# Ledger of designs, part 382: VHH binders against q9y6x5

Target 1, 379 residues: q9y6x5
Amino acid sequence: LPPKLLLVSFDGFRADYLKNYEFPHLQNFIKEGVLVEHVKNVFITKTFPNHYSIVTGLYEESHGIVANSMYDAVTKKHFSDSNDKDPFWWNEAVPIWVTNQLQENRSSAAAMWPGTDVPIHDTISSYFMNYNSSVSFEERLNNITMWLNNSNPPVTFATLYWEEPDASGHKYGPEDKENMSRVLKKIDDLIGDLVQRLKMLGLWENLNVIITSDHGMTQCSQDRLINLDSCIDHSYYTLIDLSPVAAILPKINRTEVYNKLKNCSPHMNVYLKEDIPNRFYYQHNDRIQPIILVADEGWTIVLNESSQKLGDHGYDNSLPSMHPFLAAHGPAFHKGYKHSTINIVDIYPMMCHILGLKPHPNNGTFGHTKCLLVDQWCI
Key: E = the ipSAE of ESMFold2; O = the ipSAE of OpenDDE; V2 = 0.75 times the mean of E and O plus 0.25 times the DockQ between their complexes.

## First folded at step 17 (VHH)

Design ha12 (framework vhh_7uia_1; at its last look DockQ between E and O 0.02; V2 from the best seeds 0.00; counts 0 for: pae O 10.2 > 2, unsure alone 64.6 < 65, placed apart)
Fold by OpenDDE, look of step 17:
Structure ha12 (fold): chain B 379 residues (1-379), chain A 124 residues (1-124)
Amino acid sequence: as target 1 above (379 residues)
Amino acid sequence: QLQLVETGGGLVKPGGSLRLSCVVSGFTFSSQAMAWVRQAPGKELEWVSSISGSGGNTYYEDSVKGRFTISTDNAKNTLYLQMSSLKPEDTAVYYCARVQYKYDSGTWVPFDYWGQGTQVTVSS
């Protein structure tokens, strides 16, 4: 029988939460498996882009999901969390669930992982749930485990997505120890439920499980605001995305817009598209707007009428506060092994290896994860 | 917004043939597993046939094997059931259903959407 893999994401689970809070269930999971302490995610460090990077192994410029809000100037289409089901946005890459499902005697399942309710390359997951934030973790877990047990052809790859601790991080800020402790305890309890359910169903020993996240969270403040209205008139540009990375579509000469913004704040870098630092791998896509603004960590780009969050993400992907973790358990993984760092794009070739899939061209390096796998040499 | 509309039912003599059609709207038809189910008077809903999203795999209940053929036309967003060698016991309302397993209200549901059905009557 082909190997099975369940990929679980807890949105916005900052890596250092593991050091600063108690996770009895997750720690038990890790003790019997592996941990990568820090995962360097892709720029921008937002939900849709990074989730798609996990399952494609590609930088955002390559897979085409370059933000949670996008605009295509040619088609005049918009992408947002409320408008994300057009295959147009997803078809620049092939996610692993599609690759898996195209194999003989295999199928894929998904519980609200970004992109899984969209036919990508005319292929949609055999089993999936339309995104609905009101659906409980339990219901999502029940569906996933049911599909893993009762599907024909068998589900060999499944994804499970949960919105916490991201939502709470935004609301309370990651430095709120009282509220975040409560939230993170709930997350640990959900992990406990996951493990228990898998054991109850007889899946635990034979199922590979990866628990990871897309990004971290940094503390924001009312004292750290960058008001664009102080620098440029609204009539001169269209805002495609706002904070902490703003995507600017000029309505007048790009250079003029740039010049008005370049000195707007000492806590914000302004880039013409062609001048975006190479290390971001965030340049070679038409969906990236002509000008991007990148706020410093903890700073928020606002307009006069903008609301404020106490926590946010999307910043420079080199910042530790933006990094998630990865834990894994199952036949493919060692027990009791901890690894320092990998890149988020490295997850894809690893998953392909586990599933026996030929990976599409990707930016990941399989060598970075070899030490996690029982069938590989750790060099 | 999702809609399944069955057509093609009618009265036929034993040994006769019928072709049922189901036109779907409101969701992506391609790569979607689909099924035919039927309900005879006084009986429970019965699974008849399924086709995988790719169209590569077809499944039939034992009683209809060799007689019924399920197929799709993606360009027309249409599911078909070719019925041949019809028997009186095939008399039922036939429903087109979208295959989508979901845990709901404490139970597993294999189908999440179906049409109003089309009546098939096999009688001499």
Scores: ipSAE 0.007, ipTM 0.278, lowest interface PAE 10.2, mean pLDDT 93
Fold by ESMFold2, look of step 17:
Structure ha12 (fold): chain B 379 residues (1-379), chain A 124 residues (1-124)
Amino acid sequence: as target 1 above (379 residues)
Amino acid sequence: QLQLVETGGGLVKPGGSLRLSCVVSGFTFSSQAMAWVRQAPGKELEWVSSISGSGGNTYYEDSVKGRFTISTDNAKNTLYLQMSSLKPEDTAVYYCARVQYKYDSGTWVPFDYWGQGTQVTVSS
């Protein structure tokens, strides 16, 4: 029988939440499977880019989803979380669900993973839900398990996306232990519901399940603001994205805009595109603007001196606060194994291996994840 | 047509045992996953146990694990639930159900056919 994989993301689940809060259901899941304690994600550490990196194995510069807000000067197109359905944005890569469902006798299902309601290379997930944040986790889970159980050709790859704890992390900040404890308990209960549903349907032993996230969350404060209006008149540039990585399209000479910004704050790095550090792998795409501003952890770039954010992400991907975790269970995975770290781009070639798919060219390294897998030698 | 008929319910003291039976007709029993689901008075339906069509994989909700055993007799097309160490909290109507998704009332539900239910009452 063909191998099956369910990929689950709980948005904004910071890796150290596992150490600082109680997760009886997730801990049981891990006990019978594997844990990667830290996943080093891609820069910028935002939702759309990192979800696409998971399913393509590519750095953002290579898959073209370089931020949650983008502008393409040639086509004059704008991308945002409310305007994300134009295939133009997604077509620079081939996500795993497309590759999967093009195989003989296979289909793919999706419950709101970013990009799964878009026809990428004229191919949309075989079964999918249009994004709607009002749809409960229970309904998303019910549709996914129905598709896994009832579809012909069989669904062999499925994705499930949930907005928490990211939404609450932004609202309360990760340091609000009272509110985050309640939010994270609800998340753990949802993981318990997931496992119970798979057992109820008789799927638990033969389905591979990955539970992961795209990024973490850091605390913000009114004491940590970078006011761009104090450094440069906004008439000199077009703002494509604001915080914590601002994307600046100059309206005047780029060097003049750079010079006005370079000393704006000691808590912000200002990069000409060609000077962006190589370790970010964030340079070689036309959607990356000529100047980017990278705030230090916990600092917020603003225009008008105030911010309503108590938590944010998008910062340097070397920061532990930006890192999610990965847990997995199923016939492909060892039982009770813990691994320190992988790169988020390593998830794609591992998933391709589990599904028996030939990976497209990518930035992942299969060797980094082979210790998680029962069919691989690990020393 | 498809039929599911439960028997074996009754009144029993705490610590006692019962065996529930569900006779199935109208489909190939060995090819379908089956479940027991219960409803206590005033409460929502609660999944109790499932068995694969092959009979090789059995699953239990946590509160019954180690006390209840699901099994099948393929020659008789019969599903069983052996219940032991019964507690007052186990008092419910017990249904057998076929595990197959059906569209119902605007949503997909994971059980398409149900028996009539059999009452289990655990009291001193």
Scores: ipSAE 0.338, ipTM 0.764, lowest interface PAE 4.3, mean pLDDT 92
ESMFold2 (binder alone), look of step 17: mean pLDDT 77; pTM 0.770

Design ha13 (framework vhh_7uia_1; at its last look DockQ between E and O 0.02; V2 from the best seeds 0.00; counts 0 for: pae E 9.4 > 2, unsure alone 63.7 < 65, placed apart)
Fold by ESMFold2, look of step 17:
Structure ha13 (fold): chain B 379 residues (1-379), chain A 124 residues (1-124)
Amino acid sequence: as target 1 above (379 residues)
Amino acid sequence: QLQLVETGGGLVKPGGSLRLSCVVSGFTFSSYAMAWVRQAPGKELEWVSSISGSGGQTYYEDSVKGRFTISTDNAKNTLYLQMSSLKPEDTAVYYCARVQYRYDSGTWEPFDYWGQGTQVTVSS
């Protein structure tokens, strides 16, 4: 009887929301399972890159999804969150659902996890929903549980993605206690619905479930803007991505563009590609542009004087505000155990272990997650 | 300019049928998911059905499954909702809406453009 795993992401769920808001359903989930209080994610701390890092165990430079907006100079191809279907972008790595479903007598299912509606290495998730943000959490859950119960060959790995609290975090900012309390209450109710559905279907005791997120959220302000047009004429470069990590493709000599930008704001670090700090693991991919601009926490790079967002993410991955959490429950996991920190790339080798899969080469360390697992000892 | 124009609403008896149309201009129709959303008097907006721009997937709220069919005609840039076995509870203003592709495009709602709506009234 092969082990089964459901991986769930609530986008933009900052780790300290667990301390600052009430989650009766999630706390019950944690009580009978494990909690990792802080997950150190990958730079840049954006949605597509971090979701792909979870399922590949790779830094962004290695898996090739280096931002939500990308340009490849050799092929002249463009990627965006509205133009994400070309397998070219995804094919620099092998996500876990591909490895899983190529095993004899196994399938994978997906409810809108980034990349699962793309044929990566000519392989799409065995069962999947095309991305459509209008589809309710209940419908996503209905499809996933139907596939877990009724598929032949059986679904052994499934993913489920939800857009909140990220959307509301951008809209209100993480410090808006009234609005975020309402939003997070709704999310806790969805977690309650998830657990109840799994119990009703007889899946709860034998299915491993991971609830995690890709990044956190920091407060923004109209008082913390960096106006790029004040420092450089936009005719000198092509803007590939804007904030909080701008990706700059020079149209003139790179050194001239760098010199115009380096003193633009004390709240922005300007890097030539070769000078990007090694701790970011964000250098060795052609999709990383020759110059990047990294705003300080809570600062927004704009082309004019206004921004519509009150919260944002994408900043330095050492910032606690950028870190999500991880909770897990199931036969592979201890009950009532809390762990301080793992790296987001560590989730992949742990999932491969649970599923009995041989991991592809990756940046994760299985030893970092041993204490979560009943078949390992923690020392 | 981007426009969504609904037609086909009207008065119909319980058990009857009606087809709503939404003619679209100002964007590449086949590249975007589309939805029908309704609002009864004094009630909140309620999602009814969606269709993906790619992959051909359709989705329905539970109360309309088996009675309503969403479809598109790309040659006419038109979204349809075929409604059958209509009930008094289906009485509402019906809007077509464009589904937002990803949340970090600078909008906080799943729908970024709306039509003006067409009234459907189911009454004996």
Scores: ipSAE 0.011, ipTM 0.470, lowest interface PAE 9.4, mean pLDDT 90
Fold by OpenDDE, look of step 17:
Formats: C-alpha cells, structure tokens, sequence
Structure ha13 (fold): chain B 379 residues (1-379), chain A 124 residues (1-124)
C-alpha cells in the first residue's frame, strides 16, 4: 500500500504547554510515536506564513507568504484572512499537496489548512473544505477520515487545521492558567477523538500522523504598548501590518520615516528592508515593505486605538514562547523517541521522504529528522 | 442478501467470560475490516473493537483493552469477540458491523451494515 500521511495543526500551540499542562491523549500519542519538543518556526511567527513553510520547506521570503496581511505595490493587491484566495499570493511556491496529487494514483485532501482552497499552479486539492471557522472539528475530522478511507484515487496526503489554542491564547493570554487549562483540555480531547476515529476505521497502524503547530503565544499587557502615533504622523505612511511586526509603507521619504521611528521605543527594533537581520531570512521578497518594526517579546505596537489582546505571536522566531512542537505516529516513525529541536522547514523534506515524493528545492534539512524515522540512520 | 448474524450473548457474572460470534454472508469477508459496537441502556452507541480484513491489525477501546480479543476466521466468514473479566459496565447489546465509512442520514457513519445484535448482561 502506498504510504499515507495526515498533517494536523493546532494553531498557536506553544511547545512548553506540554510541560505545564496534562495531555493524556497526546501523551499516549507521543508514547507510541515521536516528539520534537521545540520547533523553530520562521520569521515572522504568524499563521499563514508558518503553515505555508511547513508544506513547502521554505522561508517566508522564498514562498512569498510573508505575513497574514500583505500588500503588493505593483499590482496594488491586498492579502488578508478575508482575502486569501488569489493564487497570486501562493504561486511563488509549490506546496506538498500539489506535488502529491500530481503523482499517479494519488490524491490530496484538506480541511481548512491555509492555502488548500486555492488553485496553486492551477492545481487545487482533490478534496478540500472552504475555510469556515464555524465548522466543528468533528465535521472536519469526519471529512478527512472519509476521504482517507474511501477516495479513488486514494488520498495519500491530508491536512487538518484547527484554530485553537490560538484564539483563546489571544483572548486570555498564555499565562491565564485557569482558562488555558480548559482550552488545552479540549484540545487533548480532540486528539483523543482523532485517534479513536482512526482506530475505529482501521487506519491507525498504517497511517502516518503528524500533529504540530505554527507558532506559540506570549503574554501581552496594556502596560506594554508602543504607540506609533507618538512618534510619527499617520499621514506619512501606510500600515500594511501592525503588531508585533509592523510593515510600513512610507508616503514620504523612507529615510525620514525611518528617522522618526528608529527611536520610537526602546522595546522596538526598526529595520530598513536591506538591514533586516540575515537570521530572519526575511529580506528577499518584494512583498516585504521598506521598513519593518519588530516589537520586543510581550510588547504590542498600537495606534491611538487600544488592543484587547492579552496574548500575541509574530515575534522573533528565536524566542521559545514562539515555538510550537511536533509529534508523530505511524509506520514511518519510531516509538517512544524524543528529539530536542528541529526547524519548521525541516518538516517538508521529511514528509516528502515518507510519501516517496521528490521534494522541490527547499530550506529544510532532511538530516535533522532522520532520528525520527525507522528507515534512517540516526547520527 | 448481505447479512450479519450475531450469537453468543447471554447472562454472566462479573469476572466471567463470553465469546460472541458474527457470521457474515453476501460479501467477501476478508475484503473488509469488521467491528464490534455496543449500546448500553440509555447510552449512545459505543465502538468496542475493530479488525482489519486480513486480521493483521486489531484495535480496541481503552475500557476493553486486555480483556477483549477480536479475531476472524475467514474460512468460516466469522468474526469473534472473546470477552473476559466482564464487568457490569459491559452490559449492552453487541452489534457486528462492516467497516465502510459513508455519509448517511445527515451524518458520517463508519459502518454500512449491521447485525441484529446480541444481548450481553453482566450481573451478580
């Protein structure tokens, strides 16, 4: 039988949640599989960029999804969560589900994974759900498992996306132990439902399953605000993205805008595009604006309007609070193995290996995941 | 034409054992995964165990692990559930079902054909 892989993302699942909360179902999943304790995600540490990095193996500057909100100055197009279906934004890379279903006797399925409801390179997932946050996890799971079980040609790669614990992290902040405990318990129960459904259908032993996330969450506060209006008049620039990484499009001379912002706050770094640190791999794309502002961890960039978020993400990708985890189970993976750290872009070549796909050029290193796989030497 | 017939149910004391059988007709038994499902009085339907068509893979609900064993005899077109260390909580009607995930009557259903069920009662 051809190998099968289900990729599951729980948005905003910070890696250290595993250490601070109980996850009976997930722990059982890990016990019979593998765990990567920390996954270093890509900068910026936002939802759309990192989900696309997982399935392309590329840094954001390479796959072209550089934020949840983007602007292209040439076409005058905008990208946002309410306007994300234009292939223009996605076509700078080839995601794995496209590669997979272009193979003979294979198809791909998706339940609301970013980009899966978009024809990328004129190819859309064979099975997919249009994004709708009101659709339950159960319904998403039902569709995915149905497709995995009954499709012809067979679904060999599937994705499943869920919005928690990100939404709650934003609402309550990650330091709210009472509310986050409740939320994370629900997540664990959903994982239990997933495993049970797969066992019920006879898929569990033969299906490779990866459970991961795109980013973590850090605590914010009304006492840690950076008000741009105190530094520069809003008429001098267009805001493309706000916090914690602001994308600034100057309406006046860039240098003048930069000079007005560079000393705005000791808790914010201001970069000209060409001066963005190399370690971010966030420079070589036209969709990155001329000036970016990067707030320190836990600080929020605001205008005169107040923010209601108690948690946020998007910060420096070296911060542990921004890191998700990866757990996996299936015939391709060892049992009871824990690994310290990988890069999020390393997931792509691993998935390609599992599925027997030739990977597109990518920034991942297959060597980083060899210890997770039963058919590889662990050096 | 397709038929599943359960037998082997009955009254047993706690700690006792029962062996359920399900005889299948009307399809190639080895081509389908099979499952046992149970429904206790006043409770929802509960999956108990599944077995692959080849018999190589078995799956169990956590509450029955170590106590129940699912198996098949392809030559006899028969599915079995060996139950041991039975508890009052195991009291239910047990159904044999063919695994075939489908959408029916407004819901996703993992099974397309069922037997009539056999009553298992565990009581002191």
Amino acid sequence: as target 1 above (379 residues)
Amino acid sequence: QLQLVETGGGLVKPGGSLRLSCVVSGFTFSSYAMAWVRQAPGKELEWVSSISGSGGQTYYEDSVKGRFTISTDNAKNTLYLQMSSLKPEDTAVYYCARVQYRYDSGTWEPFDYWGQGTQVTVSS
Scores: ipSAE 0.055, ipTM 0.583, lowest interface PAE 2.1, mean pLDDT 94
ESMFold2 (binder alone), look of step 17: mean pLDDT 78; pTM 0.786

Design ha14 (framework vhh_7uia_1; at its last look DockQ between E and O 0.87; V2 from the best seeds 0.00; counts 0 for: pae E 6.3 > 2, unsure alone 63.5 < 65)
Fold by ESMFold2, look of step 17:
Structure ha14 (fold): chain B 379 residues (1-379), chain A 124 residues (1-124)
Amino acid sequence: as target 1 above (379 residues)
Amino acid sequence: QLQLVETGGGLVKPGGSLRLSCVVSGFTFSSYAMAWVRQAPGKELEWVSSISGSGGQTYYEDSVKGRFTISTDNAKNTLYLQMSSLKPEDTAVYYCARVQYVYDSGRWEPFDYWGQGTQVTVSS
């Protein structure tokens, strides 16, 4: 009866990897579908915020997941990648899987997408896996395809998340062609496995599939460190998040903390909350701290003079290195069409259209994605 | 009792043709997708082709596209695989299987019933 959609994220998949590495399986997927070469994501360009922006269509200030590490001053609650299950953090928005499964005769399924193992607005995905990074892609794929093919009421919206190439991008840096070529070949093989499984089950021509990512990756170096301990004593502030966007909660007069930081490095911008550039859409939420420090691309903010990462993300969302891609295939999409760019918040209203759902208020623009869809007049 | 019986295997020269049949009983044939899966000596199981219960949608693994044709005859409750332009690399035991997830050996598997298999050997 209703259209079906599978949304897949390969974490940290930088858009220009498509140009610089070989992806025979992904290129076949694109050839029979659509490609958006650059997706402009939301600031800060971190995992939790951008995955939630995809499924809500909202800027981070509007959905409330403003970083991977957060503090709420009213409730005194802390959020981190090891402490992310409190619905309090997620309840400022309604993700698409909640809206979907509340429709008559519909279910949602999830294999590890951020937030899908949390009861958001007292509603958890109808079928889900508890997050566990040791679970193989094959096992995630087996569960998601079993749910897509066998559930009653039918699963009409499903999500699938994989941690690579982000983990390897951090470890090696995006400029390590030898190691990244090996990693990205493995990712392409997983995409091949995905497509083959959908064909084997008879889903390939009638399931809409989006393959995308949350952010890219930029090269870091021990030669590009910003040492906060050289500029300010720890006793003057509480550190909520460190790099590449530091979140600073002053313990003394805010202006005094700002003045100690403002000349710390020419490679770091220091913002009072009210002075954060409007283009970031990153100001109007209590979880955004009174002072943020934004490192230049490839620079790392540190306390103790060392960093083990050779690649990182979280930087200014205008940087091409922070942008993922989007590819899609299925009955809703044209065949062989390429599009230059969309905003990551535009994905949500497009998905709502495909599924016949009424979108919640959001920051996306449906018109930006019309040319991808067969049922829309593009011109 | 659910039963799937493959026939039509044998020895054939490279470039030759062979038609496999799978007679099914014990379920409504049009209600399930069906597949051919093969296993070459010393190799893992490899999906070959699938067909919807209606017979309207067919899918093929890349190496057999254009050479193999999957089809059904609802009057005979029979699944077919017409193989042409056969290569030595097509040598395998060929199984028919019903597409339905089952929990087996500690994981979900996409096929719940299998035939006994029929040997296809492509050799001079």
Scores: ipSAE 0.197, ipTM 0.694, lowest interface PAE 6.3, mean pLDDT 92
Fold by OpenDDE, look of step 17:
Structure ha14 (fold): chain B 379 residues (1-379), chain A 124 residues (1-124)
Amino acid sequence: as target 1 above (379 residues)
Amino acid sequence: QLQLVETGGGLVKPGGSLRLSCVVSGFTFSSYAMAWVRQAPGKELEWVSSISGSGGQTYYEDSVKGRFTISTDNAKNTLYLQMSSLKPEDTAVYYCARVQYVYDSGRWEPFDYWGQGTQVTVSS
């Protein structure tokens, strides 16, 4: 039988949640599989960019999804969560589900994973659900498992996306132990439902399953605000993205805008595009605006009329609070093995290996995941 | 005509044992995974156990692990569920079902054919 892989994302699942809360179902999943304790995600640490990095193995500057909100100055197009279906934004890379279903006797399925409802390079997932946050996990799981079991040609790669614990993290903040405990318990129960359904259908032993996330969450506060209006008049720039990484499009001389912002707050770094630190791999794309502002961890960039969340993400990708985890189970993976850290872009070449796909050029390193795989030597 | 017929249910004391049988006709038994599902009074349908068509893989709900054993006899076209250490909580109607997704009542269901069910009652 051809190898099969299900990739599951729980949005905003911070890695250290595993240490601070109980996850009976997930721990059982890990016990029978592998765990990567920390996954270093890509900068900026936002949902669309990181989900696309997982399935392309590319840094944001390379795959072109550089934020949840983008602007292209040439075409005058805008990208947002309410406007994300234009292939223009996605076509700078080839995601794994496209590569997979272009192979003979294979198809791909997706339940609301970012980009899966878009024809990328004129190819859309063979099976997919349009994004709808009101659709239950159960319904998403039912469709995914139905496609994995009944499709012709067979679905060999599938994705499943869920919005929690990100939404709750934003609402309550990650330090709210009472509310987050409740939320994370629900997540663990969903993982239990996933495993049970796979067992029920007889898929458990033969299906490779990866459970991961795109980013973590940090605590925000009303006492940690950076008000841009105190530094620069809003008429001097267009805001493309706000917090914690603001994308600034100057309406006046860039240098003048920069000079007005550079000392705005001791808790915010201001970069001209060409001066963005190399470690971010966030420079070589036209969709990155001329000036970016990067708030320190836990600080929120605001305008005078902006509402504030109690938790947020998007910060420096070296911060532990921004890191998700990765757990996996299936015939390709060892049992009871824990690994300290990988890069999020490393997931792509690993998935390609599992599926027997030739990977597109990518920024991942297959060597980083060899210890997770039964058919590889662990150095 | 395809049909599944369960037998073996009955009244048993806690700690007792029962063996359920499901005789299948109308299809190649070994070509399909099979499952046992149960429904207790006033409760939702609950998956109990599954077995692959080849019989090489068996799966159990956590609450029945170590107590129940699913098996098949391909020559007899029969699915079995050996139940031991039965508890009052195991009281339910037990159904055998063929694992195959089918569109029904507005949604995809994981089982396309069911037996009539057999009553299992565990009581002191």
Scores: ipSAE 0.617, ipTM 0.882, lowest interface PAE 0.8, mean pLDDT 95
ESMFold2 (binder alone), look of step 17: mean pLDDT 78; pTM 0.802

